# VH-VL binders against Large ribosomal subunit protein uL10m (mRpL10), part 304

Target 1, 224 residues: Large ribosomal subunit protein uL10m (mRpL10), of Drosophila melanogaster (Fruit fly) (q9vpl3)
Amino acid sequence: RGKINIQRPKAPHYERARVVAVTQPKYPELPKAKSCFKTRAERTQQQQENPYNEIIAREVRNWLDHSRLVAFFHLSSITADDIFRVRVQLHKQNLHLKSYGSKIIEQAVKNTRYEAIVPLFHSNHCIVFSPDPEKTAALLRIVRRVPQMVLLGGIVEETMLSRNQLVAYAQMPGLHAVQAQLVQTLSQAPGHLIQQLQAHQNSFVQVLDVHAKNQMNEETPKST
Key: E = the ipSAE of ESMFold2; O = the ipSAE of OpenDDE; V2 = 0.75 times the mean of E and O plus 0.25 times the DockQ between their complexes.

## First folded at step 18 (VH-VL)

Design ma7 (from gh17 with light chain S91Q; framework fv_anetumab; at its last look DockQ between E and O 0.02; V2 from the best seeds 0.00; counts 0 for: pae E 11.3 > 2, placed apart)
Fold by ESMFold2, look of step 18:
Structure ma7 (fold): chain C 224 residues (1-224), chain A 119 residues (1-119), chain B 111 residues (1-111)
Amino acid sequence: as target 1 above (224 residues)
Amino acid sequence: QVELVQSGAEVKKPGESLKISCKGSGYSFTEYWIGWVRQAPGKGLEWMGIIDPSDSYTRYSPSFQGQVTISADKSISTAYLQWSSLKASDTAMYYCARQWDYSFPLDYWGQGTLVTVSS
Amino acid sequence: DIALTQPASVSGSPGQSITISCTGTSSDVGSHNYVSWYQQHPGKAPKLMIYDNSNRPSGVSNRFSGSKSGNTASLTISGLQAEDEADYYCQSYNSGSTWVVFGGGTKLTVL
């Protein structure tokens, strides 16, 4: 892994990863002699996919698999110092800011329910991952000071949410409050325990069902 | 249980130095900033400055720049407010409070440290 | 640095609604700054009552509400009770600086 200095971004590694991702030949200049005699399969080998693309796509897949919160942002022009400060603030809350090429995202989500996210990566973007869905409110608080990061939507507990649905999700009771109520119920009479747990589950399911339906048919952000 | 516990009341003479403390518990100390607020007797709240304990990034109100030093020791979850030379006008209650950064509310407050500076 | 302007005192009878104003500049209050309100009883530390203009922390009565219009933020206390007698402070920040700014405070007397 080598030595990593946290005081500033290690730009060479970041730029090298992006350069490797984009150095795969999309449109190589083929020699005429090769082009004249080659089959389609042989020509494709000169355009051979960069071997690091699969490794990077697996990294994205690992993040998606281990993150209960994923948020997508459009990223306007921002200084390196400002984005570094934002990354540090996010990291303090177990929120991880990343960026990947659109083709790597396509490869990572191929044949999954998340294929719908691919169009979000045609413009300048960033993604925030976290294992902690209760950190949605913290995420929104941090980025409210960063007008260069425009929330597009997200994934919470494997459910795709629009911008407005994600904001609404952040207003739901925290996991600690649910756990505290469970402890209180276990300390009281046991006769209503299952009904109280079912009521909390049903309320949460109803909110997610509304968010899922809105995500499928929502087409307009109004305020920005 | 988030708690900020400050050091006890102080009685000092003008010209003496003083360092008061604020110990945070019940949360990840380095994930939040600590702000300091002064309240002179019978008067309102004055924000003095703030520190990020994770890297000691510090900002001061212009009125207090050069008048006090804010510091932190993250290994013992403690922030400090320090004077090199107290004045009688420094007589006040001093609070520490938790903030995410300067644009966020002071959500948990210490009990206050009364500093009395008299001739 | 400019303190936010609050009335020095306000009074009301039990059951009434009262409003405490907090006026700043466009850079302190008007330009998307986040405003918070604190309650302080005598001899006690301040307590956060409202943040981000209108949000209540857990455990704060819904009798307390906050709003902002232009350069003025407002704290409204409905159904006034004797326990509401305290000092109230608004707080924001300068939009072009990192400095926190408080209002001068308002003494609420419940008659």
Scores: ipSAE 0.006, ipTM 0.450, lowest interface PAE 11.3, mean pLDDT 75
Fold by OpenDDE, look of step 18:
Structure ma7 (fold): chain C 224 residues (1-224), chain A 119 residues (1-119), chain B 111 residues (1-111)
Amino acid sequence: as target 1 above (224 residues)
Amino acid sequence: QVELVQSGAEVKKPGESLKISCKGSGYSFTEYWIGWVRQAPGKGLEWMGIIDPSDSYTRYSPSFQGQVTISADKSISTAYLQWSSLKASDTAMYYCARQWDYSFPLDYWGQGTLVTVSS
Amino acid sequence: DIALTQPASVSGSPGQSITISCTGTSSDVGSHNYVSWYQQHPGKAPKLMIYDNSNRPSGVSNRFSGSKSGNTASLTISGLQAEDEADYYCQSYNSGSTWVVFGGGTKLTVL
């Protein structure tokens, strides 16, 4: 029984060869894995102006224009559950947490007064919007306990603030409180002035009264 | 002026418990957090953990988790660092420092508390 | 342990400028996290010298400046004085691990 040469198998019978040839799976040439490393340039070029991006950019602009408090955060790796929890907490305070891509932000703020914020969006970021600047303290109280959120800065009343300035702002008494204090101080000023003016008059009258009493006592001759 | 004053130096034996304190003044104690930093003799600074005195929210570095307890009493503007059982390796200078949150600097420091653990 | 990398020692002559580097990772220095610098004299508590990469607290000499590029932060001391001899530590926050990190420290010697 001839040693089956495993290294050089005898050509199969013609019929078998035909069957084998027909049954050989034609594996489509694996698409040359275009190196997923599309250069940053290629990624940027293919970003065809997606009508959707325009819509989102408009949305971002609308949020910026209608918000009196805007805070910018770097967002590190955070779970969906954690971000949801934060969103809920913020929502209870009428604070709106949004996340947008850097390109969308760039498009949104291009040629606007907000263009200066573009450098803040080099990585994953989120933005919190509020119509109420008085909510700054509440916002910071919530987010500072979220280790995945790093405060970068914000806009309050159309003024760009650093993170430190934003913290300082949050620690300030509210405008209404300051106004109230001012009004209180101003309302006390006239009273003090009047008191001071009256104090001199009253003192003078007292001195005169004492003098008059002394004169009357001297004029009453002791009728022995 | 913002100031953190720590308790005095401690000399202890292994196995003993210890609680050191850090008292803050010159600012709203509940508005800022207190961090603790260890510095072993001749070594660098090691962040141990942080506490929010407002509600005693606490977070530890992994190296110190379960090894120490950080606490605070906001009524007296004081933070604490405590050990249940000291080790010789706990010999170090311990600093408390004010920190607004994790990403903010330690802007004001206590003078430090030297803890010496020797048999 | 995630630590920031500093040179062990740096030296300079009075009047010179020296730079201390602090190298981290993309999760700390290389991210949008802020770097702070501390000065520590022997037997004293650390003092904040630079915060948020390049800001000086009140009372800190303008000879101290900070910068950050990529994963490296730098402390520059211009016009070196004898009083500047101290240990310097960089500090940042690691957003991945969610804890504060210090550099190993740099001993500055004024020759």
Scores: ipSAE 0.843, ipTM 0.924, lowest interface PAE 0.6, mean pLDDT 87
ESMFold2 (binder alone), look of step 18: mean pLDDT 89; pTM 0.920

Design ma8 (from ma7 with light chain S95Y; framework fv_anetumab; at its last look DockQ between E and O 0.38; V2 from the best seeds 0.68)
Fold by ESMFold2, look of step 18:
Structure ma8 (fold): chain C 224 residues (1-224), chain A 119 residues (1-119), chain B 111 residues (1-111)
Amino acid sequence: as target 1 above (224 residues)
Amino acid sequence: QVELVQSGAEVKKPGESLKISCKGSGYSFTEYWIGWVRQAPGKGLEWMGIIDPSDSYTRYSPSFQGQVTISADKSISTAYLQWSSLKASDTAMYYCARQWDYSFPLDYWGQGTLVTVSS
Amino acid sequence: DIALTQPASVSGSPGQSITISCTGTSSDVGSHNYVSWYQQHPGKAPKLMIYDNSNRPSGVSNRFSGSKSGNTASLTISGLQAEDEADYYCQSYNYGSTWVVFGGGTKLTVL
């Protein structure tokens, strides 16, 4: 603000403030008293710093416990106006954009099934929380137009999903808890492989079939 | 099953206009973006930009902004790349590809459209 | 002017293992970046071989594997075969510029 202009008052005001500041510190007179003074102040700061960190970590735990949809993003450089517009846009859909320090996240997920998410928070990030897993499609439609937000993955109905699994979940209608578990199972089961094979099988399988037939003809002359 | 089919090769003169197409099938066309990639003769791949066919949200690489227009007609599942005035330096192979967003892979590619600009 | 760095060419004999590197910055090949690899045969469109650093699409042989360490992604082809002769491109998203970036490409020759 114009607080700098206020703090640079006329010369008489400067001289009084400067004189008062110089006469307050008594550092060299009482070494033991000086040491005790700093030690008590340091103890007070230590108490304040620890309680604040734990309170914020409890906030994150509460969001995780009460959110059926959690999405994790890498956040690159973005203006305050742009991120505010995104936050408002998300909030209209009951999607809550938050950011926390990595150490706070570590404390929040300590001794939980979600400890695996900690590496996501070693860089700039943001998190979207929502009680509504049905809002996953709306979330993705909004954030994919934000070049500075890159989807890393999420938690839906207490199931951890990769970013590809989260996109697949958003494209499926129906009961959300069953859908999240199904997506996780299919992405690790033959069903996911079949879907990928269906997408690539004509081009890639045909090349492999030609190669296999050439090798068979080369190494087994009696049969063919 | 997912397929992107591009329009045929074009031979043009400098200063002419051109619009090439990319038709998607085998998926819901408006669920994914279409990206455009340029490959000059003997050179590598360059990302040109994207379109979200659902509402025509478009974003261009800085190298191509103002040089080309990306558009789509979702009613026929088709995206377009368009020049108002071609230059000889526009000679290249142009691919369309499907992409969820900027950080996702280009998972399905069109066959390419060769554009040759010479006089 | 910012592109992912790949060797211009590599070569190997059938049956060998070959590794192609893709080097960038912390903004495009960092700890939370997702790198994709594409194979392009002459006159053909690129084909996705690896996504999200190490995942194989369906129909891609397990001879192809991807990894990432530091600011370098790697594509490894084990048991090299004649049909592997192609150009290979890495691709990522640069968080700083907010654009998709490709590597310059690597020509693999099978001797």
Scores: ipSAE 0.718, ipTM 0.876, lowest interface PAE 1.3, mean pLDDT 80
Fold by OpenDDE, look of step 18:
Structure ma8 (fold): chain C 224 residues (1-224), chain A 119 residues (1-119), chain B 111 residues (1-111)
Amino acid sequence: as target 1 above (224 residues)
Amino acid sequence: QVELVQSGAEVKKPGESLKISCKGSGYSFTEYWIGWVRQAPGKGLEWMGIIDPSDSYTRYSPSFQGQVTISADKSISTAYLQWSSLKASDTAMYYCARQWDYSFPLDYWGQGTLVTVSS
Amino acid sequence: DIALTQPASVSGSPGQSITISCTGTSSDVGSHNYVSWYQQHPGKAPKLMIYDNSNRPSGVSNRFSGSKSGNTASLTISGLQAEDEADYYCQSYNYGSTWVVFGGGTKLTVL
C-alpha cells in the first residue's frame, strides 16, 4: 500500500482535474480600493454619508439647542491626561467639553441658525456646552490655564459673541446680582424720598416753632 | 482708567539681584494677567512670561525660563520681575502689560523700567 | 526661534497710505489666531493699535486698520502723518509652542 505522500499529492486524473477546475468558484476580483489615489476632492465627495456621522451631527445639534452657553476653542496638541484634567474641572461646573470633526459640525449646523460657526472649525477645535450662562466666568477661568485651548468665541442665550464679548459678558454681574442691585436701589428710593419729604416738613415745623417762640416772647409784657 | 505703573530705572552690577515692580490700577487686578516684555537697546520686543495674579500661576518663555522669576502680590495689585544674579546681557527696558490670556493682546502697558547692568 | 517676520523699514510721504506686513506660520498668524499691532515711539512704551486682526481700541485713529490673509497680517496706515513715525510690532500667539511671539519690528519713516 503506497505511502500517501501528503506533501505532494498525486495530481488528480485529467477528468477529475477538469471538473475541479470548472467547479472552482470564480470569486470576482475585489474592486481595487480606488481610495488610495482619489484626490482630496474625490475623497470628500465619496464620503458616503456615514450613518454614524449623522448620528453625531444630531448629537451636536442637540447640544447646541439645549445649551445656553456654548464656547468654541481652538485645540492645539494636548495630552490625554491634560484633556482629562480639564474635562474633570469643567465637569465639576456642569460644563461639558466635546470635540467634533469639522465635517460633522458643518453637517450639524447646516440650514440652522448656527451655520455662522462653521468658519471657526477649520482646524482642531473643541466645544464646551453648558445649560447655565452664568457659568461663563467659571469656564473662562478654567480654560485660561490651558495654553492649548484658545478661545475663539461662543454663544450665550442664543446670541453669538466674539471672544472679547464673552470675556466682557463674564465680567458682568450676573443677572441675579443686577436684579438684586436694582431691587436694592428701588427699595432705597422710597426711603430717600420719605427722608427728603420729612426733612422738609421737619424744617418747616422747626421754623414755625421758632416763629411761635419769638411771638410768645414779644407778647410777654415786661411787667415793670 | 487702566494704568500700569512700573518702578524706576535701575543701575546694577553683574551678580547683583534685582526686583522690579508693576502696579496695576483702574481695573480688577486679579481678572487679568500680567505679561512681561523685554526690549534690549535697539532691539525688538521679547515676551518673557506671564502671571495670573489671582493665584500666582506663572508661565515663562523658554528663553527666560530659569533666568527670571515673575511674581505678584494681589493685595497691592503689584506684579514683580526679579533676577537672582544679573548679567550684562540683562541690560534692557522691561515692560509689564495687561493681558487677559495668552491669546489676547497686551492692551495696557507700563511705562517701562530701564535696567542697566554694567561693571 | 519662532518669530514673525516684518520688514525692517517702510517709508511714506505725508498723506500717503502705507502697509506693514507680518508673516508667520500656520501655527500663529495662519490659523484662526489673532494678530495685534503695537506702535512704539522712541523712548515710549508700546501702544496697542490693532487687536484681533482688525479691531481698533478706543482712542486709536481710524487711519489705522488691520487685516489678515493666510499667514500674513497687515497693518495699513492711511493719511500718513508725521506723528506716525514710530516702530511697529506685530504680535500673535503660537499654538504649537504655546507662547506669545512678536515680530521683529518695522521702522516707519515719514518723509
Scores: ipSAE 0.855, ipTM 0.930, lowest interface PAE 0.6, mean pLDDT 87
ESMFold2 (binder alone), look of step 18: mean pLDDT 91; pTM 0.931

Design ma9 (from lb14 with light chain S26K; framework fv_anetumab; at its last look DockQ between E and O 0.28; V2 from the best seeds 0.69)
Fold by OpenDDE, look of step 18:
Structure ma9 (fold): chain C 224 residues (1-224), chain A 119 residues (1-119), chain B 111 residues (1-111)
Amino acid sequence: as target 1 above (224 residues)
Amino acid sequence: QVELVQSGAEVKKPGESLKISCKGSGYSFDEYWIGWVRQAPGKGLEWMGIIDPSDSYTRYSPSFQGQVTISADKSISTAYLQWSSLKASDTAMYYCARQWDYSFPLDYWGQGTLVTVSS
Amino acid sequence: DIALTQPASVSGSPGQSITISCTGTKSDVGSHNYVSWYQQHPGKAPKLMIYDNSNRPSGVSNRFSGSKSGNTASLTISGLQAEDEADYYCQSYNYGSHWVVFGGGTKLTVL
């Protein structure tokens, strides 16, 4: 009795396949999750001064305060499915994609060190948060593949960076790597110094030897 | 120093296949994308498409979709543009350029490859 | 076809300042979009002159400056020199169509 391949079941007999096809419950396609990213117009209309906005603003502030990496993106028209895919990819890297209204952001950053980011939020935007600045490269690698997301800039280690600076940062060796390099360089410095010192000493000795030899040759009387 | 070096000029007949190359140096080739730009004689610049050499992710302009194939070999830091069947209308200068992503500038350009397709 | 609009030609005398405009739509030159400018001499590859609206790459003369207002980007060349005679192209990313777009190019003649 042939091992029923449960992973790739043989296609049922034509008649059975027809019955199965007809009896398969047509589940209504789950409403494609409406793009969680409401258009600016939709967001602006709903942003009545709602106590809820304060709560969300507080949340935004909390994210900003606890994130060592924050990246700001312009978000063009994107499907819910595409956003979901991006979110999943980012989540695997402990990166958190959020979208907030401009008013909420303004409220959240008012009278804070983050107030300078307000001009970035004139259109549809999203923010990616991470507690790990070392994830900058991973973040950029993921989002580059999303044409709907355009990098505007970010905050790394409490420093605001332009998009170019952020890219440059991502290209830098990690802090540990830099530290390691520094240690290596420092460890080699004494050796180099010693070599240089020894080289000078050796050269000096050589010069002295040559001088001594020359003096000895001058003192050897030509015994005629 | 960052440099893109393209293959030499090509003279072909209609119907022939062609593959031209763009070799990058002076930077990590897999960290930047390579875009291709066409310039017909006496005409402007046309963006054709782009490739991520790290995994050969490719995107084309609609005008060039299905007309050309962009590929890359990261092991030799080389990107390619190829035609399966050339047309007279393919006569143009072709440039490769480094681009970090879609929204970033084409910061370094190859010298261009002139492709002439004539009967 | 989504295209950036440039004047076909501009001219100026040595020492003068000239401006080349690049007009697009909200999706390509509008807010939060980045415009780049390229210089192309005859028979040469384009060279990046301005990126991200107003930034100059290393090695580019400070005579070149870029600005953007609304849906129009501008390249200004001050102290015009004979060597500036070239074709100039603006470039942007269209956020609606999701591809790179170039202007039609402007031929600059130094008289």
Scores: ipSAE 0.857, ipTM 0.933, lowest interface PAE 0.6, mean pLDDT 87
Fold by ESMFold2, look of step 18:
Structure ma9 (fold): chain C 224 residues (1-224), chain A 119 residues (1-119), chain B 111 residues (1-111)
Amino acid sequence: as target 1 above (224 residues)
Amino acid sequence: QVELVQSGAEVKKPGESLKISCKGSGYSFDEYWIGWVRQAPGKGLEWMGIIDPSDSYTRYSPSFQGQVTISADKSISTAYLQWSSLKASDTAMYYCARQWDYSFPLDYWGQGTLVTVSS
Amino acid sequence: DIALTQPASVSGSPGQSITISCTGTKSDVGSHNYVSWYQQHPGKAPKLMIYDNSNRPSGVSNRFSGSKSGNTASLTISGLQAEDEADYYCQSYNYGSHWVVFGGGTKLTVL
């Protein structure tokens, strides 16, 4: 019945799968060419020998530079139909679901302010980009319904936020000035957060001071 | 100020129906999900499932799929757990708890509703 | 189903430090998983003590700390007090099965 076109006559399925594989989230792309005895120079040169990696890395940099909202997710096994459905839902809200290899992300953010995010991508993941930070609530409402996508954190207005901070940001009223003040406050978290971002992917978990600030904002503020 | 208040203890016979409630206050009820957790006498905690009160989206643990019904009425800030036909093995303490979604912590818990099913 | 392994019991004297372990798989206690810890006194509802591996909610004593290494999460209670006597549960979300999972629980006895 609905599978009568499994083998479409017009185009081979591998060609569509190849395009889907470039644009769809994937299981972790393990570095097959690496071994434990390769030198640093050999690893660097192998990355430089693939010019398409630099083209794709520039695409990632362009998304980062032009997105006022970036959200990071752990992505577990999901069918192509399901992730396509999620991508369409997100696209309707000007939210752009992307997936890139960990080496591409490392290359894209090298020597940038975003270099601290690299540990988040040591496992299977996907990223949502948007020029509209006002769409954070819409993003979270959609993704909450996707069991395979687990929020890790994000970037709002050039500021790195934990998953709890991103939820708190999404719950703020739509007043632009209030949202700008909140992002500034969250970016001034204690120095242990900055140290954790440099050292390990779990750095977002240690934002107790910011969590205390978000606890005050999650309740009806008395000074409103 | 966040509070979850559950309905009182229940004593039932096998085969009877039951609906217990969980009323949330001190927060925007439909912005968070409500999870249900079972604890059999002397046993550990078991996550049963979760509901989004805004539109009644639900997910159940496989162990509880088809065994209970989770529902909500956001107009009165209340979630429900319901059995159509109780079994003696349903004897347990039942908690509701608030979650942002299933991957976030259960940050506020109701006081629990003891359900006793005996012949 | 219970997917996370905890010791059945742990004992300590007042003033000591104790650690409760919670062991799982890469899918529930891996590098990108978030583990929470709950305290439950007899006849009472569980209370969130640690979330996101190591974060402490407002109002929870700094004697409670959480950590995670490999596929094992740990709850440490320093300066043990009589009121710490309770059952402790770890909790995660399994990225393979997509369900919330709890550990079997650990009864802490303060001697």
Scores: ipSAE 0.789, ipTM 0.909, lowest interface PAE 1.1, mean pLDDT 80
ESMFold2 (binder alone), look of step 18: mean pLDDT 90; pTM 0.929

